# VHH binders against Rho GTPase-activating protein gacA (gacA): the designs that were tried, part 13

Target 1, 338 residues: Rho GTPase-activating protein gacA (gacA), of Dictyostelium discoideum (Social amoeba) (q54y72)
Amino acid sequence: MGSSSSKSSSSVTVASSIDYKAKPTIDELGTSNYSGGLEVSKNLLDFNLGEKPCPLKSVVQDQFTISNSSKTKLKFHFEPLQPKEFQLSFSPTSGSLDKGKSKTIKVKLMVNQKINTNHKVVLRVEGGASHFLTVKIRCETGVFGVDPNTLEHVEDEGFRVPYILALMKRSLIDNGGLQQEGIFRLAGEQTEIKRLKEAMNRNDFTSSTDINTVASLIKIWYRELPTPILNSIPTEKIFYSTDIDECVQSAKNLPEPQKSLLDWLMHLLLMVSSFSDVNKMTAQNLAIVVAPNLYDVSSSNPMEGLVLSQKCVQFLHNVLSHKVAVHKRESVAYEVLS

## First folded at step 5 (VHH)

Design c14 (from w6e with L102P D105E E108T P109L; framework vhh_enristomig)
Fold by ESMFold2-Fast, scan of step 5:
Structure c14 (fold): chain B 338 residues (1-338), chain A 123 residues (1-123)
Amino acid sequence: as target 1 above (338 residues)
Amino acid sequence: EVQLLESGGGEVQPGGSLRLSCAASGFTFSSYYISWYRQAPGKQREWVSTIYSGGSTNYAESVKGRFTISRDNAKNTLYLQMSSLRAEDTAVYYCARGYSRPWYESGTLFDYWGQGTLVTVKP
């Protein structure tokens, strides 16, 4: 079982064989178009350029260029999802681009309701590779999609983290989330996720009995970070780290605030996995459902993105498995001494 | 000062019953969920059952239908009624307050643990 969007990641429990003798270059992994088809001048449309929040009910604009470096004419179109909180348009929305030609795409955004989000748009290309664009919108300081250093921090059992993380964790624990079958796998209702997220952004959240919605919001909080946690690790290290020690060292070498945020999250996932007999969420299962929120592969070729996604799952599983093993060793030592 | 004190363990024949108690002090008992865990010789601690402040309950698959967790908030006491006991139920049984702590501070994910009570089911 599992949702259609997570079916492949939930069913893949063993990494596919990778040809380690044919290591791709970082330039090849970083390029948006390996086939020499359509090129984009940027993959991130950041409407908070200069750290200014998006104004409400006013049009803001950005632009980027698409170029046809292929030997043939290419046809393109944009497939944006349109939530109620904002209106997003691309001009032109579709068209064709002759060999060697470039075209400027104008992007207009009008935010009708306060929202902080990283909205994904697909640029589909007939005769070439598709591109994934991220549209970053921040309307208010809030707690989602902001620099975590700007948030109030609290002491949460030895971790100093943004207060909203401590509140969400406490809400999960107090309402039996650790024993909930499918915790972090089962999604909350979209309407409740939106309602509670808005409450959190207004500092109007203490607790919720809706376990799946709170768990979803923890994942969304990490997903909407300005710099996703694992993007602070070089892609090459994620791609080629094959053993637990390599993954653990990469995690320990993370810059702040990513290191503290990952450490806190790993502790929460350790708690969850300690109840896997009841909640059915093993370290492997948690890695599958959590890793996609910690790394952004939207600018890569879809085939390469799939491999990187699998490697990110394995990376997180290795880090979490190490934490589980350390906890078990410490528990044994404690019982001998106590 | 938070304390959890287990009692009611002992020797019983297969198919028998025992009732364990956990007396709590030093905190507002009614505001916390509380769990039973057990540890058999040479094995890791295993979660057995949890009861929430509102009275809802969860059980490990291995004990469903045989064990019943309950609480008496007026007496600050947690209970585990065990029936149809099997040799594999032999373990030290612990109660634990439901707020997790950093494992490195206490060797556990839980705020406070009792000292345990031994249950032996003799074949």
Scores: ipSAE 0.000, ipTM 0.183, lowest interface PAE 14.9, mean pLDDT 77

Design c15 (from w6e with R97K S100D L102S Y104L D105S E108K P109Y; framework vhh_enristomig)
Fold by ESMFold2-Fast, scan of step 5:
Structure c15 (fold): chain B 338 residues (1-338), chain A 123 residues (1-123)
Amino acid sequence: as target 1 above (338 residues)
Amino acid sequence: EVQLLESGGGEVQPGGSLRLSCAASGFTFSSYYISWYRQAPGKQREWVSTIYSGGSTNYAESVKGRFTISRDNAKNTLYLQMSSLRAEDTAVYYCAKGYDRSWLSSGKYFDYWGQGTLVTVKP
């Protein structure tokens, strides 16, 4: 039997999440400063030309020209900033530039840790005002394959989850996904999955009528987590939990963010299974197609790996079946009381 | 804009039959499960029967074998054929639209209830 508080707290509106898009994490520095007669050929160094992400642990290069339009010799240097997430070097880092002359500055960037930033670089001119440059860095962080704690979260049905999950769920529901035969079982076309995944990674996704592609991307999002959800449960509890109550208790004992991510997913699968008369996706069918995305069998013993895989499917089925049974009891109680 | 309108109630003797209708508008009728509920005087509302979009049905134990739920998707109409009526079947009968996206998301199980139609089984 559910409480009235439980039902009222689940009334959060998903519609407000439809227009949600990740905002830039940092403001761009203005480049209107004129520094002692030194001019630059460009004020933005964009290492994401063609919207390609900066690779990790690899050097990428760019260049620009500085020019002395003043009547005197100028001395310049780039202010040393050494963030831990990346290495940035200018060649030359300092020097003198005769009147009317120009010099090419070569820039090398190596990203050591995933980051999206508009880094401010200060070019100092002796006796003049500083000149500011913006270095735009976007490595392949997106929303897939990242630590979920680094993503912006929204409220969705009382769950606090990464905004991309709420958007994908809303897209499924708005486009009739709950009534789609074989939802979560039928795969989207690989080319469309790739295209839409890239759109999501660049915050260029609101909705898609391609139901199977969006459902596939929800599974891929869970599969690409740095730590699979069920790998966060001790192996012995997965292996030896034989009844629904044991599995439910193990799920409730998950640490964050895994607990909220699993709870949100179970609620979505509950919604899907409530239309199983049309979509043919029972709790059992959903456990079979979803569980493989929630664990990674890295056992050095192939026989143990096979058994663990089967136990993970059983675990998810038990947790989902419990949620279905609770929902049916709550529905009957609500209907009788109302 | 979502509307459910029940009809077909009336007085009947024990052992008699009645057919209830529920006319639906304002939503895609064929996409939802739809249920019949009843409320006897001084009692809480109880579930009677559900018909799913695919045509499968479910019944409360008290009416199984006596009542038949059906739907006509072309006419957006739900039916409840009642036979072998008993005094304890006396109640106001309600049509209820099942889950939709917003109701599932809000944790609520029904979007709308009809006004009801009274069935009285008098000896």
Scores: ipSAE 0.000, ipTM 0.134, lowest interface PAE 13.2, mean pLDDT 76

Design c16 (framework vhh_enristomig)
Fold by ESMFold2-Fast, scan of step 5:
Structure c16 (fold): chain B 338 residues (1-338), chain A 125 residues (1-125)
Amino acid sequence: as target 1 above (338 residues)
Amino acid sequence: EVQLLESGGGEVQPGGSLRLSCAASGFTFSSYYISWYRQAPGKQREWVSTIYSGGSTNYAESVKGRFTISRDNAKNTLYLQMSSLRAEDTAVYYCARGYSGRLWTDSSGKPFDYWGQGTLVTVKP
């Protein structure tokens, strides 16, 4: 998927096409304009066929055919449009169609944020009538890849978090996950991860005895957040924080909801590390396997991306190690005072 | 107010048995996993055993086959039955409240474990 900038009559510094106009009004998009010798096999691109919702952060494809029923060569192009919630591309984006010929147009859609919409697309025909297509997008209403503030929250042992996190943690703990060797390091089977993820998105998940799959899904949930937790910290603070106190302060300065989500996760990892003699997952080991799910290292320089990845692991290790030390001190204080 | 109170410790000879109890109050006992930990003089605290809200159990390798953890939810009490005791089992034994397995509980306790005062077990040669 990919697309250029959205063009309007007000974006003037560099003209990309002579025939591009300001975005049509809904009245214009609603009028029947099926003429001009170019025929379209369908006017509705329904990415919810069979009532299967469009998945988040995955490419879905559809296609339709354009045909030239006129006696002259026709030129066509799709007007560019760059919505925030999704990326939509047509291949080919433009071209020429000889008389009596047809072309298949491939359509790719990737939805980045939950949206339900009937998006209007304009197919321009040089010297002919424009065609107006409706792209029907109905997203998965699930719990992965969505703004966490839109999810139902529940009370989980002193934390107010999206219900799916509490449910996954409950499943993990109730099935012996804290004592499982390699927890969070050993991956679940890919088919089972997909099955349970889909069940969670349908609100059709209660528990699973598959500990590694549930642990994997907790990591995936954080990875698929619209804004990864650590991307909310300025890159300079991740790069140049050299000690544990600097890292802890940066974590405390996170905006909501990232701060609460990180605090809940650190508490879960604290619980896991408290059984490290059995499960072999120390604070260091947990930082290595969890940190990659908390940031996006999209960098134009691969070497810079590698360094940032290493710094994020160290950052998480410092924050978690501090939490372990505080927990030990407070546990001792409670023993002495009681 | 959350409270955990251990009892049942004492002196035994090697190969002997003891039963420890932990009386819980101030929270919905049946909703939480509860663990036994121990601390020997000069050593770090170590995990001994856990029993989950559903009744499943886990044990440290050093105590498997010798110790049995159980709970009585009607009495809000946790037990640790210790058999074949060794000198290395000499320690102060603590019970600790863990995470609630109930998704819909309104319990808003501190995120840290609550620990009891401990009960001393001495295995004399």
Scores: ipSAE 0.000, ipTM 0.197, lowest interface PAE 14.0, mean pLDDT 76

Design c17 (from w6e with G98S L102Y W103S Y104S D105S S106W G107Y E108K P109A; framework vhh_enristomig)
Fold by ESMFold2-Fast, scan of step 5:
Structure c17 (fold): chain B 338 residues (1-338), chain A 123 residues (1-123)
Amino acid sequence: as target 1 above (338 residues)
Amino acid sequence: EVQLLESGGGEVQPGGSLRLSCAASGFTFSSYYISWYRQAPGKQREWVSTIYSGGSTNYAESVKGRFTISRDNAKNTLYLQMSSLRAEDTAVYYCARSYSRYSSSWYKAFDYWGQGTLVTVKP
């Protein structure tokens, strides 16, 4: 997803789906490894080792070894590459390798334009079979607007969720977010939201003291999901579920990953509502400000869209209120037993 | 075995200052989130401040900028430095140990608290 300088005020949902190149398959690696007596220590040059994105306008380095296992001297050279998005150099770019000898090839990469690619480089061997090397470059490691199943997951208090959600929650709690008046209602400053969102997409976020910005980003993360959470519930169940029990059952019947994502979010909102005497954010107030980020209405009838919006708020309020009631009963039971 | 003992309460004039202490024993003090709560006559108990095991702090909006919570892990003691006291601050102040493993109530719920210390702000 590319960065936008402002939040869209359009009623049309603008979604960007970026298909990040997955780790090379065995077929891709197999078609890239042929030898005429020259052996390569690796055929994948992964400049995203440790999932750190490639920096722009900066040189990153890697190396590998070539070995001559044949009975004769071999000559090699790398085919020239002229992509405009990046510069890639091999040192040495060509040479000869005596029988039984090895040589280290130093690789330098500088990315000039944002790109996610697995680029093939050809290593030619005079009179022998060529080697194909794969260069993996990722500048857009984004966590917003992507399929959550493609993201790194972590255990967070019994929930298995994308790592970024656990980091944002920890940042919120550690910086006093649970006691912040108007948490999730008060928006962060737009420039700071864009800055932190970009840092999160670069896997360069650990914490922020800007509570309202982090809370805004949690809502934005849910809003930008390819399939909004509540869109996974049949519309008739949203419209006609009047009882708390019916709403709770509909939430429990969600498919993965939507079920775990909703359960984790409800637990966070439960924590927030438990401090409503200080932060003024009751279950009702939280439902009003959070529900709009959990569904997308593409109806051509504005009145139908308004009704569905109101029903989604009621649905979320019912689910959250049930969770609050259960937690209050459990907390009282614990205090009696302790 | 777990004990929390508050002290330092008393009568002060508006605008005055007072320092409360809470002496803890019977548990690993440095590992727990510890909170101050208060209860005014005829009112419900309200949360005042929390200090986390890592030393970060949080405050109720009504006391932010006037009260400072701190801890001394070597002495197993929690403090609440109160300044610019108002009549509305009149209450019994309680020290409470929070449930560290119950995330939804870590900063508000508690598994033990002390007997309290009375603070009276009297013009």
Scores: ipSAE 0.000, ipTM 0.185, lowest interface PAE 13.4, mean pLDDT 77

Design c18 (from w6e with L102D W103Y Y104G S106Y G107K E108L; framework vhh_enristomig)
Fold by ESMFold2-Fast, scan of step 5:
Structure c18 (fold): chain B 338 residues (1-338), chain A 123 residues (1-123)
Amino acid sequence: as target 1 above (338 residues)
Amino acid sequence: EVQLLESGGGEVQPGGSLRLSCAASGFTFSSYYISWYRQAPGKQREWVSTIYSGGSTNYAESVKGRFTISRDNAKNTLYLQMSSLRAEDTAVYYCARGYSRDYGDYKLPFDYWGQGTLVTVKP
């Protein structure tokens, strides 16, 4: 599948119907209907394709139109509310509409953690009736951007890790990934990454022959963790651990689940580096392309950010180099004893 | 007890063909990727070809189009069909067990090696 082939996006919003209208006004001379004002094209924003969940840490978009059916200029604004579980924005957030005119409102949603809710948003109109919008969100089964402890775990080579990691690794190895030149360096196509990521979030993934897309998704999975792995190590240990033994000790001191997640990843990278004569991915090359996915550098000084980035690469290279050396020693001992 | 036993080596003239076999025992052969390596006199061991549990294959650039790797899971046997042989193909050829698809039996990549079979391409 190329980017020109539309398989529909599993993250696209669906069309919805109006579920609310302004109430008629009752006065002491009888009942009067509100006969003009701001009209909305839909009152339900459905970020849910039935039973399919919204993808975590991805922006999902919808839109609707507001129209001025009155004989005067109207002013509008959306009331601000941002729960911790998601971010919701309207563009424009406020404005004015001349009589008989319409304006398109773009809606963007990003869900940060598992949630299933119908959120109410208020659209205020100066001198008119408010509109109540329902934002329907379902995002309970995703595997990216979630606390790893909430995922089903499996045993993989002595590590207890989220099942999706074991599936991606199996897919990579079974399809020749260990021997592919530039593995983890060469990126998958963005459209394929998005498509396969959504399939994984829906628990609809077993394997893929697209090696570079799967390798990219392993890196993205680590990058989208709520707390990146290396952010769990004190910054001074990253900066001042210059030798291999100090870096290895810092890695060993990680709490669970970060320790098992790092150890599993390092074992996969060890397997990749064992084929470096073919795939050209040495421990150094792997550290360069993988380390940026294991930390999130926050700094008001750009030079501090650059130095921290370089130190994280060196830290990962030191840990991986130690594993390569240990593996070589164990392989020799195994051959002699076997 | 895991064992890998290579056979089929011998002397052949340039441009000739040989078929190597590797008989495997003591493990679930179909679950593992298996590789051929070679070592020429005075040189380091060099990777030649791999066949994965699913049947996909990969080759070193020096042997592409000349060598074909295959497996028979019912017979627990790996093959290397070599054609258009050159003097530089002279080496001891080794069979190596790689990673297991099923994980439960995995210990290390290339945790078992055969004893090797000598191929001599004699002008």
Scores: ipSAE 0.000, ipTM 0.208, lowest interface PAE 13.5, mean pLDDT 77

Design c19 (framework vhh_enristomig)
Fold by ESMFold2-Fast, scan of step 5:
Structure c19 (fold): chain B 338 residues (1-338), chain A 124 residues (1-124)
Amino acid sequence: as target 1 above (338 residues)
Amino acid sequence: EVQLLESGGGEVQPGGSLRLSCAASGFTFSSYYISWYRQAPGKQREWVSTIYSGGSTNYAESVKGRFTISRDNAKNTLYLQMSSLRAEDTAVYYCARGYSGYDLWKSGEYFDYWGQGTLVTVKP
């Protein structure tokens, strides 16, 4: 339906987003900048602002100011370069700037083919040193294998998570996933997994009757995170945490977004384990099939990798078992009061 | 008031077909999973098929490939298309309302309402 007005979402930058946005090139660090002459108000033109991928075949605009801090009139021009994947224009493309004057440069970008790049643009100054500008382009590439902070978040039963997780969970529950024998253990068919994954990446997913495929995709979503959840916990904490309390504290100390992603997943697994009499998926069984999607073994030693794998299963089982115990205590308290 | 009313039962010869209907009222039909159960004389009630709110289906092994469960949310109606009927399919067929997945998680109860049943007799 049409909208007469839209409101902007919060653009608050979190610590993990700062690192992602600030993966600089040498050009971005200002080693190519010239002091005394033509000055630019910014060297990075970020069409994503770190929160939304650049849309295809749509014009997006940004602007910056050039200023003449020298004692003479300066002439400038942008070097022409038009790659096949996108069109980039500067207005004005060239001109003269009197002593002490400033001029606004309007930048228009239209992306024709999917591309992720930091494109360098050269601003030439007659009789002065050139300026190098970085144009950051990140297209819509889907919801799998991306920084979760770039995805739209929704509220789901008290958790703030990427919308695709909430959709997959709802699809799972609405189609009887909590009662499905072998849920999260039985894999979906590979052709159907690929089809639905592509639909999710195109924002064409609302629900699927294929319970095992949706459960597989939840596991794949966690597995394909740029940093697996448990890799955010020091290896020593995973190896040497032997009791439930140590594991729970390690989980509570996770940074965002890993903490919220793990908490949401544990709540879903708690729901599943509460129906283990029907679905046959105990906390132990869920830990075995889910934990492998939450870490990546960076060790070149296969024996160390096997031990770490077993420790990650134990870690997840301890965290989930604690959540089960807390839920049972809360349920008993509620029954006494009701 | 929640109501489930089954219809479409009757007498049929072995190898024949019947279509059962369950008309639902008094609740948001599209939000619930709905099941077919049957009970033969002197036997325990057995599960036949379930269709979930999202459209997923499950079948008892004895009816797989012969029965098809479907729903029409616009008409608040559940169907069971039965083919290749056998003498052992003779039973009273019941429609049962389940909970939404979230209500099931909260209550722990699988079914909260049953219909009156419709009789299916497979006679040579």
Scores: ipSAE 0.012, ipTM 0.507, lowest interface PAE 7.3, mean pLDDT 79

Design c2 (framework vhh_enristomig)
Fold by ESMFold2-Fast, scan of step 5:
Structure c2 (fold): chain B 338 residues (1-338), chain A 122 residues (1-122)
Amino acid sequence: as target 1 above (338 residues)
Amino acid sequence: EVQLLESGGGEVQPGGSLRLSCAASGFTFSSYYISWYRQAPGKQREWVSTIYSGGSTNYAESVKGRFTISRDNAKNTLYLQMSSLRAEDTAVYYCARGYSRLWDSGKPFDYWGQGTLVTVKP
């Protein structure tokens, strides 16, 4: 019948047999912790039904049975919870169950944001031990090829970006990537790129000493966006804009999240080019190797695709050059005044 | 006015130690990455070490394990602790603030200090 309360957030009540601070495992959550009483037909509510992704903004249903195997009437209720990422309801939410009787509990789930979680629900039994249910939600997840607005964002030196970008940048900096000759030009090995990409998609990445693989993955992350950065700019603006001011204005007119993603990337490339005496990667060299990851050529004409690729390189070079000039002017003004 | 002022150079015997300092003024020191570079007589300028605003460090392979870069944000000062010094470490050492002019050939940073001379002599 649904959790129709307008609660902004909720948490699960602590049970005596589980330490919530210890982050309970599926085994801990799925194990029955009550003796003789209320029996549950399943402890895992798996909305993925054997690897099928949970859909967004659509109601999915499951059901399970509770049975009273005790010698007395039992009262039950589900602890309230209303996370913002999904809506979960039990019908009935509470009730009484006579000795030897069973009742079907209908479960409705609607996921509002892409999430991969094992959420704990507590079924309280009056006069008995609590029962723990695991709600398994697996959307089509990961950090590559997804809408960036669905990802956790962090503050990175004045930019608000998906957490994975900040982690990859940190990995490059900490492992000497900014001083590595050919950074962003030299490719990582394909098998290692695949391995590390899969680790990132399951949130099992902190850092890597394989500099070229991490740099390749930053380029791949931008290339795999549902809408590549420069595809958000009309093709005629890319093709016919030759003046740096025209390119800059097109970049400034980008919708979010494309504008913030481009600004963060330009700042990273600025840092890389500041070590061009060591890494040999000038603004022009960076534009050549990065621009192909920012535009998807959908034209069936190979000659048009080649020209557009060249224009995208020039566009990125113009935007990066302007960013450098603006940063230099702002730095001087700020330092004189501060 | 942005200023970087290096000090602590001098003559030392092989195997000896020196600590260089770079006093910074005219900008928010804690927000910038700062590098040490050196230039030996008749050689090109060489990158030595960088420390980032968050405290992470990188070193040239030739000095790794022998030199330690550090910063004191409260004092707006950068340090380079040099140990196990060799004749090839003889150079003028420069402090350099990040954010270069991308179109200015051979200058990765907008601001350089005046340098401090380190001489390793038997």
Scores: ipSAE 0.105, ipTM 0.576, lowest interface PAE 6.5, mean pLDDT 77

